# Designs tried in a protein design chat: VH-VL binders against ER membrane protein complex subunit 8/9 homolog. Part 9

Target 1, 192 residues: ER membrane protein complex subunit 8/9 homolog, of Dictyostelium discoideum (Social amoeba) (q55fm0)
Amino acid sequence: MNNNISITTEALSKAHLHSFKHHASSVNGILLGKADKNSILITDIIPLFHTQTLLPMFEVAMIQIEKYCRDNNIDMVGYYHSNQCIANELEPEPIAKKIADRLNNELNNMCFLMISKIEVNRPSGLVSIDKVGSDWLKNRKTLITIDTTSNSEDINEILKRNLQNIKESQIYDFEEYLSNPTRDWLNKSLVL

## First folded at step 1 (VH-VL)

Design t12 (framework fv_tixagevimab)
Fold by ESMFold2-Fast, scan of step 1:
Structure t12 (fold): chain C 192 residues (1-192), chain A 118 residues (1-118), chain B 109 residues (1-109)
Amino acid sequence: as target 1 above (192 residues)
Amino acid sequence: QMQLVQSGPEVKKPGTSVKVSCKASGYTFTGYYMHWVRQARGQRLEWIGWINPNSGGTNYAQKFQERVTITRDMSTSTAYMELSSLRSEDTAVYYCARGYDFSYFDYWGQGTMVTVSS
Amino acid sequence: EIVLTQSPGTLSLSPGERATLSCRASQSVSSSYLAWYQQKPGQAPRLLIYGASSRATGIPDRFSGSGSGTDFTLTISRLEPEDFAVYYCQQYDSSPRYTFGQGTKVEIK
């Protein structure tokens, strides 16, 4: 049961920039970090799709991410999704639930986070989605905190600066890599 | 039902500032970028800048960077473009426009004529 | 800076005829990052095509876009009286990301 989820300012900024780059479409990606029985710390993200998730291509991405995780001593700890439809922004789309089921079957203690707007009652802009029976439902009580140990700058100021510098154009996802192999979908050279 | 309604025409002296408003309705204001584009008589469209209404983040074309400020008021779903140190060549129709990723524009305001003359 | 050059400057045609409008970029543009707009006198521009070939909501099927790289085309298969207007192309691929062509005027013969 995940009741304590933390995300670094760098990882959080990357997730929001992926969403901003493709704000007219649904986006998704993999959360990387470390997990124990009671907590998850997210330290990086890998953006995946921004138009349509094709499950065979998702499987190809998973194989490459698993290798990356082994090589870099980091784990897949969850999944993020942002809906195309603003009216239902926090309700997981059918494809999101299917991916969450797939990941939940393999990962020990994963999280599923929906990206929403940053506001006073949602400082990270993230909402937790929990498995309840056979369905995935938003969890109003799961705490998602911003880990500021590596960067104490406010997330709103980081996003403001990065959007002013059009940094969302410099974040690449796996779908863009499939169209152009020169795209760095791991975003290791990205400076935010 | 989606509408962008801009403020009325302005006549300004050189060296002054003008502030144009754009009120959005019929969609979630914070879900889309708001862009500003101008068109001088018989000239091409020229992009000025954008604001993300959710974050308040802005980006300006280099030509306008020193003179333009774009802001928003979330309580009224209104974006503002202020252009300072006005010159006669700033005489143009100024448009607000809603943008998606990579800045094509699907809905436009009706335009605001700004005339700069001595 | 990507400069967009439209041709011809003016097309004089009759209703029912086909209009073919060209937009050339000074540098390669992803075919997904070019849009076309229609502007009538005294009105704001109206989005016709985005992503080089995708029709915007409510746009009649007589409007079509094509092209890639540096060469893009807007085609109006059978001109209606309401189609006589100025047409602009716009790229949103590279910095500056929001540059427009100078326009092609489609006028009645």
Scores: ipSAE 0.000, ipTM 0.447, lowest interface PAE 17.2, mean pLDDT 83

Design t13 (framework fv_tixagevimab)
Fold by ESMFold2-Fast, scan of step 1:
Structure t13 (fold): chain C 192 residues (1-192), chain A 118 residues (1-118), chain B 109 residues (1-109)
Amino acid sequence: as target 1 above (192 residues)
Amino acid sequence: QMQLVQSGPEVKKPGTSVKVSCKASGYTFTGYYMHWVRQARGQRLEWIGWINPNSGGTNYAQKFQERVTITRDMSTSTAYMELSSLRSEDTAVYYCARDFGRYYMDVWGQGTMVTVSS
Amino acid sequence: EIVLTQSPGTLSLSPGERATLSCRASQSVSSSYLAWYQQKPGQAPRLLIYGASSRATGIPDRFSGSGSGTDFTLTISRLEPEDFAVYYCQQYDSSPRYTFGQGTKVEIK
C-alpha cells in the first residue's frame, strides 16, 4: 500500500476522454508510471475495454503492455475504472474489484482509480480505492493529487478544450485495436 | 422540468437577416452545449452549429459559416441564432437543442418557422 | 462527411406488428456515436436511442437499437398507435459532427 499517489494532467485527461467516448458503458484501463517505497506517480494510461472485459482478451493486452513497459522503461502501476451505473458511480463494480485483485497479485501494491462520467463544466469525481488487507469490498478511499509539474494548466480547462475539440473521438482502446489493428491503442499521436 | 422555448414565427424578404431566440430553463444553462438544427418541409434535419454557453465558443457547419452567428446571454439563459443574406431555400423550421455530453441532443425547443418570400 | 442512408423509405404496418428500420453509414461509425430520433407531424424530434443501443429516459421497452460498423437497426417490437411517425438516425462520430439520415416513415397500413 503506497500512501502518496499523484497523476499528471495528461494521463488524467486521457482516462476521462476514454470514459467520455463510451459514456453509456463501463470503461477500464491500465495506469502507467513509476512507484517507489512511499509514492506512485502516474504519467500515462492505456485504455483497455468499453464492453465486457473477457479474461482471454485481458491476458493478450497484459502481454503487450508488459513488453511496451520493458521497452520504454515505464511500469504498470495500477488500474482505472469508470462505472456504467450512475447511482453509485464511484463505487467499484464487481468486475472492477475482480480485475483489481488480479492485478494487485501481480503488481504488489497498485493504485485502483475510480472516475465518474464527465461533461463540460462538471468534471468527474476522482478517488483511489485502498485495499483493506485483502478486501476491496470495504471501499476505503484515499485522496489522489494532480501533478502539475509538467503542466500547471487547470485540469478543468484542459478537459473543456479537449471536449470542445472532440478529442474523445481520437482516443482508441485495446478493444478497438483487436477489431482493427490500425488503431493506435498507445495513443502516441494524440495531441491534448 | 427542463425546457427550451423559442421565439415566434418569422416572415422575411430575401437578402435580410433573421434572429431566433431559445430560452433555457430547468437546468444549468452553462453546463451543456446548445445546437441549432433546421428542417425544410419534408427534408432531413440539417445541423447548423453549436455554442458553448460557458465560454461563448462556437462551431458552424461549413455551408453556414459565412452567414450564421450563434450567441448567448448568460443572464437570461438564452441562446440566439442569426442567419443573414436569406434566400427562399432558407425557409424551414429552426430548432435549438441541448447537447448531452457533446454527443446527442436530448432536449429540443418547439421550433421556429422562418419563411423567406418576396 | 459520413452519409447515412435509411431503409426502407416507408414502412406500412398495422398496430401490433414488428417494425425493423435500417441505417447504413458510408463509413464505419463507432456504436457509441449513433442515435435514433422519432418525429411526429408538427413536433420537434424526440430522442429514442443513443450509443446505438441505450434507451433514453422515458422511452418504452418496445424500442431497441443494435448494430455496429456501418449497419445499424432500430426495432419496435410491437407497434402502438402512437408509434406511427418518421424516424431518423444520427451519427456524431465524424466531422461534420451531426449528420442525419433521410428518415423512414412508419405509416398505418
Scores: ipSAE 0.005, ipTM 0.461, lowest interface PAE 13.8, mean pLDDT 81

Design t14 (framework fv_tixagevimab)
Fold by ESMFold2-Fast, scan of step 1:
Structure t14 (fold): chain C 192 residues (1-192), chain A 119 residues (1-119), chain B 109 residues (1-109)
Amino acid sequence: as target 1 above (192 residues)
Amino acid sequence: QMQLVQSGPEVKKPGTSVKVSCKASGYTFTGYYMHWVRQARGQRLEWIGWINPNSGGTNYAQKFQERVTITRDMSTSTAYMELSSLRSEDTAVYYCARYRDWLGYFDYWGQGTMVTVSS
Amino acid sequence: EIVLTQSPGTLSLSPGERATLSCRASQSVSSSYLAWYQQKPGQAPRLLIYGASSRATGIPDRFSGSGSGTDFTLTISRLEPEDFAVYYCQQYDSSPRYTFGQGTKVEIK
């Protein structure tokens, strides 16, 4: 698997806002970017679900994301998941492992990231989950770095400002799009 | 009811081209990849290529890459496979099939089009 | 190239008997990318099993799939007259994708 994972400030902010919007629920989504043999750069994310992930709905989402990726020269490079208790629960839920298995089988090489609390020893708030044999296990040795090339502002300051402005209410996931097709599941209009 | 209906049988001379059609109905045509697969008498199924009907993007097997063109017409929900520079070994039944690419299988198939290449 | 080799080439059995069909890959295939199809003369293939072990909609429970790595099996627990056909396995895991086995013909004894 890749040991070098980077995520842009913008993509990271979207992932955390999705989790904050549905803090009482588990959330998940797809990581978009580019990968080579030794590294993954995540430049965007597509939020997916905030209640139950149903296989037929997940399949519809994957078909649309594959089309978007092909048209925009960007790849699906991984999966993120957040448990209801973002601060303390880093163990992937059974549904998260099932989705990761599905994605790992479709994507030759991918990352699986759990959303956690931002801390000094975890500046992105993300924890890598690696496939070991047939199981998915936490790997805290994999450092996930924040790519600040496009925005050098500290992630904590960005999140504080966005939460004060209630920006989490403006991020939409694919589940919300399925209920109301006017929702921007790509979140292109979201200003962070 | 989901259905894929293909054009009728073709008899072609070596060196010519053939164009087979596949009309989809009963589902959202742009929601699924359309693949083409062939089978010569008594032989295994052989994958030719796919088209994403939404974007028009295609992918072809290396063996067919220089001779095959897959297209679609969104207004009629129809996919086309054109194979050029025909040889006797291209004699086969050609199938279009809808692919559940996330799930990794072909769930609906056309009835098949017999293409015979003879001098 | 991942080559799928099916065995036996022909199974001659009577209705009511158990059929066991094998599919061996030249290199490891994720079970999530292995499917089984049934084909009758003059007809297009019909999906039976996907993900190595999941039955497709409308497929009777006498059909089951199993296996992982390089060895996969399709089992028909009690053959019905309509089950006499050719069966193909298919992989999607690696290049070239969408590779099929050569088929196993299940014939009436």
Scores: ipSAE 0.000, ipTM 0.450, lowest interface PAE 14.7, mean pLDDT 83

Design t15 (framework fv_tixagevimab)
Fold by ESMFold2-Fast, scan of step 1:
Structure t15 (fold): chain C 192 residues (1-192), chain A 120 residues (1-120), chain B 109 residues (1-109)
Amino acid sequence: as target 1 above (192 residues)
Amino acid sequence: QMQLVQSGPEVKKPGTSVKVSCKASGYTFTGYYMHWVRQARGQRLEWIGWINPNSGGTNYAQKFQERVTITRDMSTSTAYMELSSLRSEDTAVYYCARDLGYSSWYFDLWGQGTMVTVSS
Amino acid sequence: EIVLTQSPGTLSLSPGERATLSCRASQSVSSSYLAWYQQKPGQAPRLLIYGASSRATGIPDRFSGSGSGTDFTLTISRLEPEDFAVYYCQQYDSSPRYTFGQGTKVEIK
């Protein structure tokens, strides 16, 4: 029911930078990594939308991401979303629930994470959302841990440095790729 | 040509374990998910689980979670399914099958099947 | 868990006749996630149709699929001797559980 979820500092940084780049709108994307019976390790993310999600375009992105995963020893392990409305920042918007249902039907053992502010009681800024019956609700029992094995630098320090260097302008999502096919929405060369 | 070749039939005693192999050839082993499905005599097909040979990630049907382990060896392009604590109800033909991934999780290539008989 | 119920259990037909096989789901299944398989005695299943209506590579055009929601159909327009087999539908819409129907046996009269 509750998975132990870990995310690398690099993946976490990318997710937060996507959210910062489009702070006045909802954003979403796919979590990449490895999942087993009891745990999920997220090692990368692929940003998708920042204005609106059209499901046919989302399906096109999923096909491309699956091909990328095959080539790169990585799986799709979940979905992230950040709300436009700050009054309900941790409650999944209807489109987020629809996408989560869609992905839950395609992926076995996925996670759904809402992005919010990094705080003392929320060091990753992430909140797990679980499917309960036909709805998606916050799961306070799921531990979200920052995996520092590849980079032991504090996430707050990384984000501060990256924001000072305006690195959020260098992250591209799939929606930007649809408007300009030269944009690398997989962000392979991005250094954070 | 693309094919999946499984290990030969097994006869096991209750309480023991069985490990079935599935060797892939003629395609990129790491490019496709590998599933295990079983069929008891005259009954429907029953999904057991999958492995992504690329990452080593696995997922198992709830019914089998505590007894099944799926692994792979990339050097030999071989997937394995190990089922423990065998019961008479586990007597079935076990198949490996390949899927294409997202939006195409249907089984386009199957192994020939391995009969596992559990009897005292 | 989505339960798939196939009907009829057995179809007794002659070569040259049309076979129509039904698969009903206990809850709605997107047509993008329904497949049909053929199985002959002693053999592994063979993929015929995926996404409710798309023929798999190498499958003759006498095989066709249709349907949406909870009701799906496999049609064999003109039975050949090699078509007498058991046919299974499969849904892959509800993860993590992939479920199969109980099968329809198409046998010679």
Scores: ipSAE 0.005, ipTM 0.486, lowest interface PAE 13.2, mean pLDDT 84

Design t16 (framework fv_tixagevimab)
Fold by ESMFold2-Fast, scan of step 1:
Structure t16 (fold): chain C 192 residues (1-192), chain A 120 residues (1-120), chain B 109 residues (1-109)
Amino acid sequence: as target 1 above (192 residues)
Amino acid sequence: QMQLVQSGPEVKKPGTSVKVSCKASGYTFTGYYMHWVRQARGQRLEWIGWINPNSGGTNYAQKFQERVTITRDMSTSTAYMELSSLRSEDTAVYYCARLRYFDWSPFDYWGQGTMVTVSS
Amino acid sequence: EIVLTQSPGTLSLSPGERATLSCRASQSVSSSYLAWYQQKPGQAPRLLIYGASSRATGIPDRFSGSGSGTDFTLTISRLEPEDFAVYYCQQYDSSPRYTFGQGTKVEIK
């Protein structure tokens, strides 16, 4: 469960672009895909917040995401978080741990991923966070692999192109949707 | 040719504000974050903040957060840094520099610098 | 804050000699996110090395960088007259992301 986490190039690009759009602030979101007891495959993400996460608003988002998952035969498989300093490998913020506890209590098998810097020994830029007792601690031993089955292009090249085309401005999160209901926070029309 | 050209030197009294400009040319202005860094005489370089020219989003060092405002004008490919409530210790050369944040590369192009002198 | 400490503060050398400049970080810095800059009086800093060891465009091969973890080195194998300047290391790895060392001055003997 812990040792076999994969994310598609498309989902990974989306998560990083959400972080880049709001890198003055912490961002978070829900990881979507399929999980069994030995592996998790993340095929999409839903961006949630880019300022302060208010738990009542998070609960509203969860209800809507649960409906989306049922309607689209996809599961919530985890949570991602990026601290205000995007490229830093920092401990999860208190709010991130609180959300992870909430999700861990409800989901059968979930992962908690921090968005960090992309480098040779961390090609996805993601760091796995594991629950140890009552706390959440980073675990560098759990590898997050990029599933290149649908797109073999290097993630750095995809992000370069997407930033050149200003694609981060086209990603909407749930918080933006609350301010303007015309924003598609599921990002169904987004091409990366 | 890629260039960052800054406005000329400023002499200001304590308590006033200064606004420095940085005009970019020779590259896609919205493709790079624009950062501001200062250097007082004989001291280390000190990061002030950045702007994403595409979104207008900004981030400021905690030390400057209440006094600095960074903006941009996309039609002229120009970034601006305004520092308010000036003190004598704000006397420094102020630089703009570009950075491709997503590449996590360092500052590859710098403006020539703008000397800001704060004296009574 | 990651504090970068450079040593020595001043190197007095003659043209043709080897210069070795050190940068020590208070916390581990990934080598992918350490840079070196050269600054001459009245000029903006000039990028020399990024990713601890990669030369920037137009930088002569006499400049080389090395190191990992907390200890990084800039080496100038054969000083030329134009190399007498102040050199700064910078980390762009961890919060605050853009911190600089205090500088090492390489001056003519």
Scores: ipSAE 0.000, ipTM 0.461, lowest interface PAE 15.2, mean pLDDT 83

Design t17 (framework fv_tixagevimab)
Fold by ESMFold2-Fast, scan of step 1:
Structure t17 (fold): chain C 192 residues (1-192), chain A 121 residues (1-121), chain B 109 residues (1-109)
Amino acid sequence: as target 1 above (192 residues)
Amino acid sequence: QMQLVQSGPEVKKPGTSVKVSCKASGYTFTGYYMHWVRQARGQRLEWIGWINPNSGGTNYAQKFQERVTITRDMSTSTAYMELSSLRSEDTAVYYCARVGYEFWSGAFDYWGQGTMVTVSS
Amino acid sequence: EIVLTQSPGTLSLSPGERATLSCRASQSVSSSYLAWYQQKPGQAPRLLIYGASSRATGIPDRFSGSGSGTDFTLTISRLEPEDFAVYYCQQYDSSPRYTFGQGTKVEIK
């Protein structure tokens, strides 16, 4: 279990925009940053799928992400998922648990985050899922802090502005890249 | 040309420690996990642990957790495996091996030549 | 832990013959998480197949892998003299993260 998870405002904005762009379907992706034994700092995210994850295609994406991480001195530090329906919004789907198991086996320290609504009691909109025995369960003790060092603006104001500017249409995931190879699913030029 | 070159054979007494080195060349050392695996004469391969050379993070098989330490030196592209409290049953050939570029792959695409460690009185 | 059992323990065949090696897992293994290695006396293992069916770089076409779930097979379509060795299967799907079979020795008749 990791108790200290931080995410930058930019990475958090990207994750929520991916979820918003495909609000009627499940979405997932990889969390990038740095991890030590006791803490994880998430500084970017890579969106992957917005319908159904096909494991062979997920594997292809992982190969490309591993190369990107090596070239940019950044690590894969976790996985995010958002369920399609409001009922069972925070219960990881079977495919999400399978992906989390595989990533947990490969990473020295990882987090699994479910995307939810931003609320006073949940300022990042993220909920930690920890491995307990052979299952993945919501962890109420894991604190997810928004790192405002690079951008001190309130996340709600950033999301409001980005949605008004239709920035969700500019974020691309790996599934969109498979349909059109001109899409930049690493979102290197995206400015939020 | 990718190579993993290990240190030479060791003969140790019970209760001592051994440290085996594995020097990588021909690829980006920090880009690939390095694993350690051993094989006693006539026995199956046995996984010991891995290190992420980029972060220094490690993971060890439960059997070895209290006796093994895996480290690396990025400046020399060298990984090390130290096994303490040696017993006669630790007599084996010890291999370093690289997990390939494929993230989902736990397959070992390149191996060191092996280091024979003999533990005897 | 997933236990891998290989069969037969020994295959005695002549050059030019087909070799079929079995690896059975104690519980289901994803087909993408099984590898096969060749080992000759005094040498480190050599990767042949990963992901149950993908040939590693430089491995001849006569080597092929197949299977899913609990049953996996390595096939050598026409044995060459250099193919007489011990073969190991390995899973990388479940903890302990990397477990190996006990090996199948392919020896000359």
Scores: ipSAE 0.006, ipTM 0.511, lowest interface PAE 10.5, mean pLDDT 83

Design t18 (framework fv_tixagevimab)
Fold by ESMFold2-Fast, scan of step 1:
Structure t18 (fold): chain C 192 residues (1-192), chain A 122 residues (1-122), chain B 109 residues (1-109)
Amino acid sequence: as target 1 above (192 residues)
Amino acid sequence: QMQLVQSGPEVKKPGTSVKVSCKASGYTFTGYYMHWVRQARGQRLEWIGWINPNSGGTNYAQKFQERVTITRDMSTSTAYMELSSLRSEDTAVYYCAREGYTSGWHLPFDYWGQGTMVTVSS
Amino acid sequence: EIVLTQSPGTLSLSPGERATLSCRASQSVSSSYLAWYQQKPGQAPRLLIYGASSRATGIPDRFSGSGSGTDFTLTISRLEPEDFAVYYCQQYDSSPRYTFGQGTKVEIK
């Protein structure tokens, strides 16, 4: 997609904390915000899985997220993924491409972002994945802008502070919620 | 043929530092996290920290944060763990261990070094 | 920090008997991030089970893992002479990550 992609500091922080919490596994999640024909603003994220993504569990998550979006006037605007293997960290895994195709078929405009384990300290630490023909390929030329309107603090300082305070232990994904319903998969109480 | 080979035993005085090496072979060194774990005689295993050999990024257990430094040399496929300000309580066998994965599942510590005995005595 | 408590501390059995080892977590641990290791004197630990129930490569069928939430079990269906060792459970689910139980020694009766 030829999109202007913007992500808030809070949403970006959550995505990196999810990846940090499960550094040795593949993680994924849904990007929330608003999209128009040519732009996407990501204002929140819903962490989904940190082990193998099973389609039935993914479908359960989609139903719950769709209801949350409706009730909170926010839309699903994309997908993020972080690979388990650091040797090929920015190349989308087959399961990631399958999920992206599934979401692309339902959403009018979406983005697909890979979380870099190597470039976490670079601007955003995210790399756009664009659909090229029938495949999904990384496009480093797609700029992902950090929207600092709500929080002007540098993302690297926020991430450093959050890791020092072990905030990654306080972020929960949908998979953890399925295993223990007391886990807050919406992360409403998480203070960054 | 995958193996982790550690440096030999060390005897150190309190207040000094020790540096243990772990040479990896038989797999792509930069593709897997490397961890350090110790075990004092008759005690439980205690995690020290990890390094991402590709980036050089590290993470340490709170107990060790001020005293431990984990590094790697990509040209020799070797990881290092340096522990400073040694005390008698640091007497233990120190292990390096690879964090593995298989077909989308991460394995915690699938290959281990043979261990390095570090003795701290006055 | 998640604390893992293993029981019993020592299990005295004869070859051919069934061994059941318990690991209890102070808070819920995803089964995807619970492992079991075997350690023999003078040796590094050996991975037996990962993801609470999956056998690692080369591990005999007599070893099985089960459990979820806070309660996990390692079972050895018929003890062989080489199975007399210390067994450790490990969680790698949440930060701070990578905590181990204190071990269960399986010894010859």
Scores: ipSAE 0.007, ipTM 0.510, lowest interface PAE 12.0, mean pLDDT 83

Design t19 (framework fv_tixagevimab)
Fold by ESMFold2-Fast, scan of step 1:
Structure t19 (fold): chain C 192 residues (1-192), chain A 122 residues (1-122), chain B 109 residues (1-109)
Amino acid sequence: as target 1 above (192 residues)
Amino acid sequence: QMQLVQSGPEVKKPGTSVKVSCKASGYTFTGYYMHWVRQARGQRLEWIGWINPNSGGTNYAQKFQERVTITRDMSTSTAYMELSSLRSEDTAVYYCARDYEILSGYRPFDYWGQGTMVTVSS
Amino acid sequence: EIVLTQSPGTLSLSPGERATLSCRASQSVSSSYLAWYQQKPGQAPRLLIYGASSRATGIPDRFSGSGSGTDFTLTISRLEPEDFAVYYCQQYDSSPRYTFGQGTKVEIK
């Protein structure tokens, strides 16, 4: 596992808006970017599900994401999950652990990130989860930094502005795409 | 009538091992993580580790990783904590404790066993 | 590594008075992962508050918790005779998870 994780302001904003749009349920998605020997840079995210993750639908999504990655010179570098539980939200749910196990078997050097509230000691709102023995547990030794190269605006201000403009309603996940094919689950036209 | 009942007090010699049991009743044993915590006289509570009774998965505090093993028996709804290579500094009351709510996220401990006094002396 | 420091070490009060107990963390702790316990001599701890401010099942409303970041407070609005005990705060946010403060003893004046 990599101990140095960086995420762009844009990718981070998308992940939080996905969570905010479905605040009463769990959400998940795939982290996209590039991984080096000791670091991962996350430059985009693909939102997947907000109700129930069914493995066959997850497999369909993975096939489409893999093709997108190849065509756009970007890699799948990890998985994110956000629990609906308002207390102790950093423990991965059983379905999140199953997905993480499946991805860990196929991806070399992936990361698993839980989305939570942005706090002073957690500026990204993200916590790394590592496989320890037979379980997946929070790991504070993994550094998660915000890459502000393309947008130096504070993440809290970006989220505040976008929530005031109800932009969370404009983020679409793969589950919404399956229900309505006009939804852009790649969110290429979304400006945050 | 939720209850956690621990085994009786133990007196052990340095270098030996001790195994403490914690029998759960009145709730679904596999629905909650079980923790082990100790407290030496007049000292802080010190977390040792947990087990997920459903999967058998465990996690141990780094201080105890080389010496502790936590297991469970689902048929009797009993958790066990075995601590090896005992030293006099391991003299403490050992508690089992359950997560506050059904399995999900990191939780505080709501129900505690009565405690088991472990005395390590020559 | 997060160290929790409780103050005062001992609080001497009479029944009916308000008790205010402090817990300070060496690093920021999310309020979602801060709990308070009561322990009487010869007994196991009893959960009072979790998530910094949520009262556990069966706990009287005279107990309340507050705070965020590095400063957390347990308040007992009007002490009853059964409230004289040692109180511990606990964090379960960061590794090492489940670290405890050293305790505050609330004793009869």
Scores: ipSAE 0.000, ipTM 0.439, lowest interface PAE 17.6, mean pLDDT 82

